# Ledger of designs, part 7: miniprotein binders against Ferredoxin--NADP reductase

Target 1, 346 residues: Ferredoxin--NADP reductase, of Oenococcus oeni (q04hb6)
Amino acid sequence: MDNEIFDIAIIGAGPAGLFAQFYAGLRELKTALIEATPRIGGQITALYPEKTILDVAGFLGISGRDLVNELKLQTDLVDSKTFLNSEVTNLKKIASHFEIEINHHASFLAKSVIIASGNGSFSPRKIDVPGSSEAEQSGMLTYLLPGLSEVADKDFAVVGGGNTAVDYAVELIDHDCHVSLIHRRDNFRAMESSVTKLKNSRRTNFLTPMKITGLSPKKEKLEIELQSVPDGAVKRVSVDRLIGGFGFTASSRTINQWEEFPEQFNQGFLTNEAQMTSIAGIFAIGDASIYPGKSDLIATAFGEAPTAINQAVNYFDPDRGGPQHSTSLNKKEVFKHDRIKSRYNS

## First folded at step 22 (miniprotein; from jj5 with K11R)

Design kk4
Fold by OpenDDE base, look of step 23:
Structure kk4 (fold): chain B 346 residues (1-346), chain A 93 residues (1-93)
Amino acid sequence: as target 1 above (346 residues)
Amino acid sequence: MEVVIRVEIRRNGRRKEYYYFVDSPEELRLILELLLELLEWENPEEVEIRVRAESPELAREILERLREILRELGFRNVRIETRGNEITLRAER
């Protein structure tokens, strides 16, 4: 990457990071948004895209997916630079700047950093059984849905009992796949309507209550060894691909390897009223931030994002002055936005 | 496998840039699918895609897939520049 120095590097493309990116754009800051996963939206996209969120201001209720889409729409009003599939593997102070290392291979410089990673990088809860590593290496075990354009009539297995597994299964059957849904219990902890859809589908085979005990990648099929939870009976099924639907765990593993490691309390970084961490020039927002009296809400993260951006500017450019009111934005551009017109004319 | 995909889109006078780092063939497939979804959602007037791959052959494979994606999305006037392991695609609607 060229000798580009960013004003701010934002780590994490969840709700907090997306809004921070937008607000930084409103201030015409050169900002990098860095996301460890190939997808925007953080925990919302990964864990609960269909969950109705009721505690975000300005919405009677909004789905997780729709909220992410609204945040993305805001970013249409500004210039943006987003790095996806980009895990921050190191954060180092170099003179008056920070060096951000991505995936152990790429690095860039920033004047300030905002940690918006939530409770850590989202790593899929991996299946740890004999043959799992080999199956993952062969692509027969994945933790994300494949592209569904060419999956018709393929045999999938999905393992899990939450919304992630159920959502994966629903999406697969909607694309004319066959799905074996594996769970250690008969009861799913998922949206009832989605579970009902699966139960009513001839394309869904429920393998419950069963656990995976082994995987055997073959040339064209993945053989899954299953064990019945109640009686220990062994069953084998062959599928084209197994999808791990246990959801994602926030892993702080990579953050713990940073040379510049702010003070932590529980799963968050300790922050002051400026959202600054124990390290000057490093800020934290959303679930990545912890301070006395904090409410762990998306709504709170949206308030913290402007605070962190404004304080970052004060840190690296104290003479730039205060935030301009949003009224300085070209109102004509906002109302000309094709996606906005459709909402007000309906 | 080390592949870097840079996508620059222009919409409503704004510039959005997306970078993807790709470390495996499986990730590449996923990212190309997500890129299609991204471009469908963004619906830009102009797109520039730069690919850097480990080999000219891999770069060419990615190029062909990207050409298909751009065609499916209704982009026209696809211009391609190739320099070793680096490919640049530019397209307009």
Scores: ipSAE 0.765, ipTM 0.934, lowest interface PAE 0.4, mean pLDDT 87
Fold by OpenDDE base, fold request of step 24:
Structure kk4 (fold): chain B 346 residues (1-346), chain A 93 residues (1-93)
Amino acid sequence: as target 1 above (346 residues)
Amino acid sequence: MEVVIRVEIRRNGRRKEYYYFVDSPEELRLILELLLELLEWENPEEVEIRVRAESPELAREILERLREILRELGFRNVRIETRGNEITLRAER
């Protein structure tokens, strides 16, 4: 690769990284967006493309896919370099800059680094009961929402008590499914409005407080054996599909091998008010960042991205000053953009 | 296997570059499918694709697949430059 020194290397092409790339472009910075997978959009694309997101400011009911598409559309307004299928295997400090090594024996040089990798590689928290492996192999047990175009009048079960399970149940009922929501407690640790929506729906059956004790894939239906938590009473229900909504666990295996390893708490990097990690010149945003009082929201990541970019500039070029309120973008050019015209003229 | 695919799209005076690193035939197949999806979404008037492969034969195989993709997407004018293990495709609608 050319001996180009980037102003910023952004690690991870999820929502946080995509917005960071765009905002850095508005600042006319030379950036490399480095993504471990061959796909843009991170966890949203991989795990939740059909999920309706309600908690991003300015959007009412935007799908995960559409949100990623909007972020990609913004990047049309700037120069961008995106390196896909590029897992960062090492990060080391070289004099006044960083060397970012990837799995393909390539490296990048950057004056600063922004970690936007989320919480690492995501694996669903799996159901581990008799018949769970068979049910997963048959496709009757999944941990992601199916394609929602042809799910009407199907019987689903969702298991879990957090936002993941509640969001799955909401999305399914909005597509005219019947949902049995299974949880070991009567109370949900989820958005109250979403739980209220489920309670008000005739399409939602609450199976609480219950646990799954076994799964039996049949030809057309999945039989779920349930046990009442308080009294141990056994119940069986049959559904077309069970969705595991326990959320995801992250593994940071690759990051743990970096020579420059910022201080971590849980699965995130500890950051200060500048979004800087314990290592000067390395920043973290989105789920990769942790600080007291943080809200783990995409909306928060969108606020953190400009902060990290601006503080990165202050780190490598303190004399450049802050962003001017005026974008260098010609407004006339923005509104002439072909994809913007199609969106606003329809 | 070592393959690097670079896609450059120019739109409204901006340059978007996508790089794919490929180390296996299985990954190559997947990346070519994803490249189709990328180009469908980007829907550019012009695209430049550079392929660097470990051999001229592999580079040529990838070239033929890229020509099919570009044809499917409605590109009419495809110019090809070859230099050893490196191929550059320029396509216009």
Scores: ipSAE 0.722, ipTM 0.920, lowest interface PAE 0.4, mean pLDDT 87
Fold by ESMFold2, fold request of step 24:
Structure kk4 (fold): chain B 346 residues (1-346), chain A 93 residues (1-93)
Amino acid sequence: as target 1 above (346 residues)
Amino acid sequence: MEVVIRVEIRRNGRRKEYYYFVDSPEELRLILELLLELLEWENPEEVEIRVRAESPELAREILERLREILRELGFRNVRIETRGNEITLRAER
């Protein structure tokens, strides 16, 4: 056991987990923030980046993307370690510590655990047509947005009829891409304002009602075979990338296989006033927790995170002392941050 | 394929570390694109990137893409250290 031992392993990098990481850092705790996807932000980033959230205290409305940006900026004030593309596959009690195993044959040791994601990880709903495996292996078919820094004027296709597909298309249009939006029906089950934005954009091409019947990766382009739903007519298009936008499913099979699996009710872990689960040293916050009177809101999760952090410290190191007011921390280091300097510079 | 990429950003006396675990070529391409996005988003003055790959050839391929990313972001002072199939890039701007 000469490996690094974290004070707290935080599972899930949605708003609750990000705030927990920051707050733990204010307490100078060593944490591992573990996220199954290759991006932080959790469900907000994956599903609702453009949604305006009205009920986060201190903001006169804030988009999901902007909320995640603000939470990330807070981590500039603390040390942080974030493990991405890392799905937790098992949680074990080893002596007085927990071992957290991930899907890459690696593990972490921590004195306590905070579960900040819902039941299980999210798996994308995948396209299954001739050539889809080859297209995915080539990198021309994906299920998450690509890096957006070098995508202007590239041709994308997005397939799907729900919010995931429409939100992907809007994001790509906002980065000056051309987007072919493919769906089996002419109607989309997505936010009407987003659909209207796409209909009004000169960069959007609606390929509806059509379905994908085959994919053929070429050296520089992906060839998509389409079939018109009403009459079966075949059409072929060539794009730089195809993004599957059928949404995600919770993969609860992994979490149900954990050796340390806390008691659940309605897909949430039962927690007490300390945010502790049925297993001592394991806590839950945000969508992962359930208790009498729980409101399933980001605002509630932001209150739960400090409680869970401070109670985790009480669990593994009661001699460490209680929390300090954040105004008592080193103000000189805080005033080096560009955003904070602008508040005090005339 | 087994690749681990560690990105260490030092800013304001603090360390922000991001780790990416990669098991396939398609994941690697996506992760490298997202790494460029991350570095633009973090906008660091100093960065260290450490890559452990299953072979020296794969590590060198990843190194070349990382050098391009760092150059695009305005890093010109890039130090490289190699230990078998592990490489460490350090860059400042």
Scores: ipSAE 0.730, ipTM 0.922, lowest interface PAE 0.9, mean pLDDT 84
Fold by ESMFold2, fold request of step 24:
Structure kk4 (fold): chain B 346 residues (1-346), chain A 93 residues (1-93)
Amino acid sequence: as target 1 above (346 residues)
Amino acid sequence: MEVVIRVEIRRNGRRKEYYYFVDSPEELRLILELLLELLEWENPEEVEIRVRAESPELAREILERLREILRELGFRNVRIETRGNEITLRAER
């Protein structure tokens, strides 16, 4: 990858970036899909995977998790390379190519770039108490949902009082975890239906009003020291994992440090009708782009992605020719693929 | 810590490649959990996992965790090649 040259680097693996990767694959382009978080789906899978989305064309309603899964299924039809836990820390133009720096040490080249994420990275708000650094280094304190394959019957604590904490707790309950929900107040700033679901679950233990005053990782468990807010009484609980649910801060400073930094308006990159930014060869789609008449919807981003891909091809290979309809690509065998055929062969 | 994990899945004449960059020990547990999640969703009949780690001791630790993941998913015929700080695992079910 240090020596690899891509046709297009796509930054952000949310719905827009995933569809761009698939569409580029139909055009037989070599792409790198680059995602700062360790999980595909970006903000949707990290923050609200269970939220129902009503305005994605072709679906009567679909959860964020299921939408991402449908987009991933499309990639079975093409070759793909996806780079996860990979923050773009610099973007530099070198002759006719762009150098994309990953995590301050790795890099590769692309002939063009599509920005499909408006910020480049998100940083969680961290817990800062005695023992928090050791707990995080041990892996017992985290700020994102864990892999959910082997969590049944594990004891989790989640700390926070907003939607992030409540959504984490709901997801863990839905995977048969035991959850202690810790907050300094008895009331939560979250969707009432989600809070009610937690209150009605036998797997939820509310530790409110309480605050964390210390963390002590042990061999198998994390000990959490709690203090009652009204009277200062101390309590200790032992859990397998603690998840900080205080939300995230967008890291716009990392993007602002890019050597090639396109013109912005209102946190989005200004784009023209080709989805091109102020820098030739750099395009933006989805949440990353802004233009007159923009509707910031997944549906809009799905239209922007093919435009950006085809215009990127015009930029680096104008003799290649225009897009083809997918019905003309002679891929009728697609309905014989294992995971696809049950949908089309009744 | 600098670890790169490459997962290659071949299905129906196509190649899906996933790369995970691991730059701190605190990330490693989460990334291995998410790799298990990925493989469960992809549900491949065969997979290749290549790991480049910064030391032989770290490479062994990651190898044992990957063996556990592959066993959990029901893979057999796991072939492992270790050269210094690099491990390649090939597995079938």
Scores: ipSAE 0.733, ipTM 0.932, lowest interface PAE 0.8, mean pLDDT 85

Design kk4
Fold by ESMFold2, fold request of step 24:
Structure kk4 (fold): chain B 346 residues (1-346), chain A 93 residues (1-93)
Amino acid sequence: as target 1 above (346 residues)
Amino acid sequence: MEVVIRVEIRRNGRRKEYYYFVDSPEELRLILELLLELLEWENPEEVEIRVRAESPELAREILERLREILRELGFRNVRIETRGNEITLRAER
C-alpha cells in the first residue's frame, strides 16, 4: 500500500460499512473500507445470502445478496477504496492519526476510525480427518463458497447438516452445479423450504447418513472417503471441491488485542449520541455499537452511518463545514449512471 | 508470501479500487475466482489490475490467469507493464 493518509478507516464491509463508505464518498472524503474476508457483505454474504429481510426501509422484502448488491451499486456514484482479505490486526494512536495494521505486516494512517463489524471475526468450524490439511492446502477443501462465475456443471460436495451447509448447497444448485450433500444424519437442521428445494433438484445427491473419514487430493479431483453410519460400509466419491458447512465460531480475538481498544458493554462498543466510542476519533456503528435504546437493525445502522461520518469530520476537520444534502450534488454525474438514466426517462 | 492485487475500475467519472491481500498459496485460487466474480458483476468497460509479488514465478502465474480472465470477459487491448516486483495489466472493451 502507499503511505497515504485516509480521512476515515471503516472496519467491516457489511451493510453498515458499505453504506458508510458511500455516504463518506458523497462528502468527498477519502476512506478505506477494510474487510477481513475475501468478499464484501460480511455475515450476510458468507452465511445467509438468500434469506429475505423485511425491515429495510424502501424495500418490499430484499434478499441479503440483493441488499449487498444495491449497496455496491451505490458506490458507482463516488470514489472508493476497499481492502479485502484484510484483517485489522492492530490499531494504534500516532500523534493526531491512527495507524491501522493489516494482516500483521501492512499499515496505513487514518485521521479517524469507524468500527462497523460486530463482535470481532468468526472462524469456520473445520473438519479434521486424515488428509484434510493437504486438501485445504490444495484449495480443494474450503469453508466459504467459491467464486460462482464459472462453476456450472462442476461437482461439489458440501458437508454439514445445518443452515450453513444447506444454504451453500442451494447456492451451488442455483448456479447449475452438481452437489453431493454429506451429513451423518438423514435429517437436516435447516430452513425447510431450502431442504425441499434440494430434495426436488435432480442435481442434488444426498449422501446420508454418512461421515467423512478421509480426504485424498488428486491432480484434478478430491477423493472423499465416506463411512455409512448405520453399518460402517466404506464408500468413495470423487468431486472437484469440498466445502465445509459446519458454521462459524467466534475465534479471532484480534480486535481485543488492539492497542486502541474502546470500552465495551454486552459485546458492543459503548457509544454516545455522536457514535463516538470511549476513544476520541474512534466511532462505532451497526452491530459494533451499543447505547441506551439501541435497536440492532440494519435500518438503525443506516441512520448511524451518516452521524458517525459527519461527527468524524467534526473531530478531524471542524472547520470543514456541515454536510451537504444529496439533492444539492452535481446533476450531470447523477444522469450518467444507467440505472438513474432509466428512472429519469421512464 | 505476500501478494497484493489491486483492481481499479473507472466509471461515471469515478474510481472504484479493490485490494486483495494474499498471504499464502492455498488462498490464491479462491481469491482469483472471487476476482473473476467481482469483474463479472462490475462489468467495467476499462480496468487496471496491478499485482505486487515477491516471486517472479508467482507473478507470472498470476499474470497468466488474469490475462485469461480479462480475455474471457471480452477485453481487448490488454497491455502489460512490468516494473520490478510489480506487474500492471490495462484492458478495455
Scores: ipSAE 0.722, ipTM 0.929, lowest interface PAE 0.8, mean pLDDT 85
Fold by OpenDDE base, fold request of step 24:
Structure kk4 (fold): chain B 346 residues (1-346), chain A 93 residues (1-93)
Amino acid sequence: as target 1 above (346 residues)
Amino acid sequence: MEVVIRVEIRRNGRRKEYYYFVDSPEELRLILELLLELLEWENPEEVEIRVRAESPELAREILERLREILRELGFRNVRIETRGNEITLRAER
């Protein structure tokens, strides 16, 4: 690859990385966006493209897919270089620059690095009970939402007590599905409004406090054996599909091999108020960033991205000064965008 | 397998470049499908695709698939340059 030195290498093409790429472009920075998968959009594209996102400012509700598409549209306003199917296998400091190795075969040079990789590769927390493997193989147990066009009047079970399970249940009932929500406690660790929506729905059955003890795939239905947590009473329910809603665990297997390894806490990188890691010139944003009091939200990542970009500039070019006010951006180009003209002429 | 696909498009006066690193035949098939989706979504007036493969034969196979993709998307005036294991396609709408 040509001896091109980037101002910033952004690792991960999730929402945080996409917005960082755009914002860096607005500052006329030479950036590389590096994504391990062949797709942009990170977890949203990979895991929940149909999920309605409610906690992003400016949207009443937006699908994961549509949010990624809007982020992609923003990147149309700037020059961009995106490297896909490019896993960062090493990060090394070379003099005043960083060398980012991808796939053990190629390397990039950058003055600074922004880690926007999330918490790593996402694997669902699996249900491990008798019959779980057979249920997964039959497709009766999944960890992702199915295509929502075919869920009407189906009987689903969702297991979990966090936002993932509650969000899945909400999405299913919004598509006229019946949901049995299984949790080992009566209290959910989820957005209260979403839990209230489920409680007010006639399509939601709460199976709490209960645990799954076994699964039995049958010809057309999955039989779920449940045990009451307080008294041990056994209950059986039959559903069309069970969805494991325990969330995802990220594996950081490749990051642990980097020569420049920033300090980590709970699979994220510890960051300061500048979004800088323990290594000067390496920043982290989104789920890759950890600091006291952080809210793990896409909305937070959108605030962190400009912070990291601006602080990266201060690191490699302290004389360039602060961000140009967004008011200096040529508004005329934004309104000339072919996809925006269609919204204002309707 | 070692294949690198570079896609350059111009949209709204901006230059967008996409690079794909391919290490298996299975990945190649997937990436070509995703490239179709990318080009359909981007809907550029002009596209340049550069392919570097491990062999001239593989480069030619990829070229034929890319020609199909560009035809499906309604691109015209497809120009092709071949230099050993490297192929460049240019097309306009």
Scores: ipSAE 0.589, ipTM 0.878, lowest interface PAE 0.5, mean pLDDT 86
Fold by OpenDDE base, fold request of step 24:
Parts: structure tokens; sequence; C-alpha cells
Structure kk4 (fold): chain B 346 residues (1-346), chain A 93 residues (1-93)
């Protein structure tokens, strides 16, 4: 690794980190984006890529995948350096810089740090029944929605009772799939409007109150063995795919091992009006940031990212002056981008 | 296993760099698949891939897979440089 001192190290390649990377690029900052997973998009990519997001300003609705793709497209306008499969194992202050250790092996130097890690690492809650491993290996069991372009008229099962399962089921029926929604209770812990949408859909079959007891991958279909919770009656259904919608577990264990450990509350870092943590030169944005009255929204993270970048600059280079207004970008170059032309010229 | 893959792409006059740290054969397979997806999505004009592996043999295995990926994606003029455990591939579209 080049002994490059970054202006900013951004930890986490979720929506907040991606937008921070872009905005830092607009300011011509030397930025490293460091992501623990081998994938860009953070929680969106990992948890709900097909979920329609309704609360991002300027969009009537956008899928999680599409939002990540838009954020990636913005980064096409700037030079970027992204480190994937790179878990930040230590953060240490060294004189006027920070040393960011990754994977207990490599280190980066930065003048400032922006934590955009969300609420930690995310792992799906797995189905553990006979045949689950074989079903997962065959791709017939997944914990994410597949690409929705080729799912029309397919039979899906979704298992779970929270927003994740309900959101998956909603998204599948909106793409003309048949969905068997499996839950151990008749009541869902999800938005009532979404549950009502499913109840009103002819494409939704409720398999409640039932639990999965086994999976049998066949050549073309996954056979799901179900047991009724009240009476133990066995039912079998065949689907093209089963989606595990139990949600995700967050782990922040690695962050707790940092030598420079900012003050935390509820798995986030306490921040001030400058998005600064309890440690000067370390900022937090998105779900990694906590302050009184915060709304846990992607839209909020998009406001926090420029604030953190600008305050980081003020921290390491107070004489550099104010944020360059986006007017310094050659607008002609932005609109010449082949991927942008198709959307704004229609 | 200790493998570092650096991917530098050029698109529309901009440079994007991606680094992958690989510690297992399973991760290597996954990362090579994700690298294919990345390169397909990015659709760069130019690509440079640098691999540092723990052995020359492993470096060669990775090289062959990367060559296949680049071929599949329609890259041309694949140039290969080998220096011990370090391999550099360069290709253009």
Amino acid sequence: as target 1 above (346 residues)
Amino acid sequence: MEVVIRVEIRRNGRRKEYYYFVDSPEELRLILELLLELLEWENPEEVEIRVRAESPELAREILERLREILRELGFRNVRIETRGNEITLRAER
C-alpha cells in the first residue's frame, strides 16, 4: 500500500459512505472508502436491495439497489479509492493523524476519519432446518431478494413476521410473483398498510401460523415442509425460491476494540452539530451517528455527509476555506456521462 | 491465504481503484465473482489488475481466472507482467 496520507478515511460503503466519498471527491480530497464486506452498498445491498425506499427526497420511490447504483454513478464523476473486504480492526491517533488498521494486517493513515459503518456488521438470521444448507448452496434458499427483472410468474416463499419479510413479499407481488408468506403467528410485526396490501393481493398465500421443519431441494423446485404451530399438522409446498426474511443481526464487536473509541450510545457514536464524535477529527454519519432529535433516515445521512466532510476539512486544514459550491464541477462533463443522459434527457 | 487484489479502472477520464483483501480460498472465489460483476457494471475503457499472492503458484491460478474474466467481458490487448508473487494485468476495451 502506498504510504499515502488520506485527507479522510470513510469507514463503511453504505449510502452515507458512498455519498461522503462522492462529496469528498467534489472537494478534491484524498479519500479512502473502507468497507468490511466484499460489496458496496452496506445494509441496502446486504439486507434490502429490492426494497422500495419512499423517504428519500426527490424520488417517488427507488429500490435499495437502484439507490446504491445511483450513488455509485455519482462516484463516476470523481476519482475514488475503495477498500473492500477490509474490516477496520483498530483506530489509533498518531500525532496529527489517524492510523486505521484493517484486517489486523494493513494500515492507512488519514488526517480525519468519518465513521459511516451504520449500526455494525449485518448477518442474516439463517433458517436452520434439515436441508437448509443444501437449499442455500443450490441458491433455492436466499436471505435477499433476487434480481426482480426475471421473477414474473415465479412461485416464491418468504418466511418471517417483521418488516423484512413483509417488504420482500410486497416487492415480489409488485413484480407479478406468487408469494407464500410463512410465519409462526397470524399477526405480523410490520407496517399495517403493507400487511393489508398483501391480504388484498390474490398473489399472496398466507401460511400462518406455520413453521418450516425441512427443506428438500429438487431439480426445479424447493419443497418446503411446514408444520402448523397450533396442531402440528404437516403441509408441503413447492416453490422456485425461499427467501429468509428474519432480518439481520448487527455486530459492532470490532469497533469496540479500537484504541480510539468515541463515545457510543445504542451502537452509534454521539455527535455534535458538526457531526464530530467525542474524539476530535473523528466524525460519524448515517446510522453510525446519534444525536438528540435525529431521524434515522437515509435522507438525514445525505445531509450529514457534507457536514462531516466540511468539518473534517476545517479540522485538518482550517485555511482551505469554505465548501466549493457544486458550480465548480464542469456541468458539461456531468451531463455528458453516458449513464446520466438517458435519465435527464427523457 | 494472503492475497491482495488491486483493480484500477479508467472510465470517462476518471480513475477508480478497488482493493480486495483475501484470506481464504472461499473468499477468493467470491471476490473473483464479485470482481466480474464490478467490471461488468463499471464497464471501464481500461483496467489494471494487480495481484499479490503468498506464492507464485497461487498468483498464476488467480491470473488465469482473471484472464478468463477479462476475456468474458470483451477486453482486448491483455498484457501480463509477472514479478515473483506479484502479477499485473492490463487490458483495454
Scores: ipSAE 0.614, ipTM 0.889, lowest interface PAE 0.5, mean pLDDT 87
Fold by ESMFold2, look of step 23:
Structure kk4 (fold): chain B 346 residues (1-346), chain A 93 residues (1-93)
Amino acid sequence: as target 1 above (346 residues)
Amino acid sequence: MEVVIRVEIRRNGRRKEYYYFVDSPEELRLILELLLELLEWENPEEVEIRVRAESPELAREILERLREILRELGFRNVRIETRGNEITLRAER
């Protein structure tokens, strides 16, 4: 990996970064798409995959999950390299290139950089009870949804009373899990339709008003000690997994510690009309970018991505020439994809 | 723990590559679950998975789980090459 030089490193695999990766592929550029979490999709995949987004051009409403899936399908037409569970821990300039450090121990070079990720790492609000550290180390306590391919009929507990906990529980019952939803109150501070869906499901067990007082990982199950809030009575339940749903806070930003750290305004990187930051060769798009008249919309980011890609090419290879229209590319053998027609006719 | 998992899918003359950096045992379970999810979504006819692990014992442990994942997805022609701390699986359906 240390000897590989990319044309563009794209930091963040939300919708903006995914579209930038695809567009760069249409330009036949060598890119690295780098995402700190183990899933692509950014905040959409992590926080609200089922929410309908109304203002993405070309869709009469689309869920966050479906939008990410459509963007992933575009990459079938191009070469792509995506680095997951990969936090950019430093960015520094070496001669005319940038060195991108991943997780403090890996690195590679790029001729230019596009920042497509908003504010740095987010941290979950964690459970701190006897046994919580051991439960987390065992993998039975987490703060993100697991892979959903093999979860049917497994017993989950979710703890929390806000949208995060309720959205996790809804996702799990939609994948045929059994869910014990634990909260200190009988009422939830969450979307009423989601709470109603949980109350109407025979797969949901409401453990309210109760709080967690201890966790004990066993060989195959996690034992959860609960205390009834009104009377202090102790109850124990056994589940396959517990997911903490107390929401997230901004953590210390690793981006702030980069050697090449562009100027910011209102928590966004200042960019010009080329989407270039205060550091030549570093660009920003989507929520990472701020400029006069900026609208922080996915639709805006989709326009910014081609601009940033084309201007990055102008930066590191000004003799390359301009972009080709995608309609001219449809005759290339590699872009003849049977599913393009089926996708839009189904 | 330092594990790198590369998944390479070739489709329509193009290469889609996914890399997972795994820096702790706690992450490994989740990453393997998400790798199954990725392969289900990608639904490839052919896949190459390369694992670089800190020890041959860890590489073999990951190999055993990867074989199970590939079998669950219907791959029956799985070739395995082991070289110290690296394993490469090539599979087709």
Scores: ipSAE 0.747, ipTM 0.937, lowest interface PAE 0.7, mean pLDDT 85

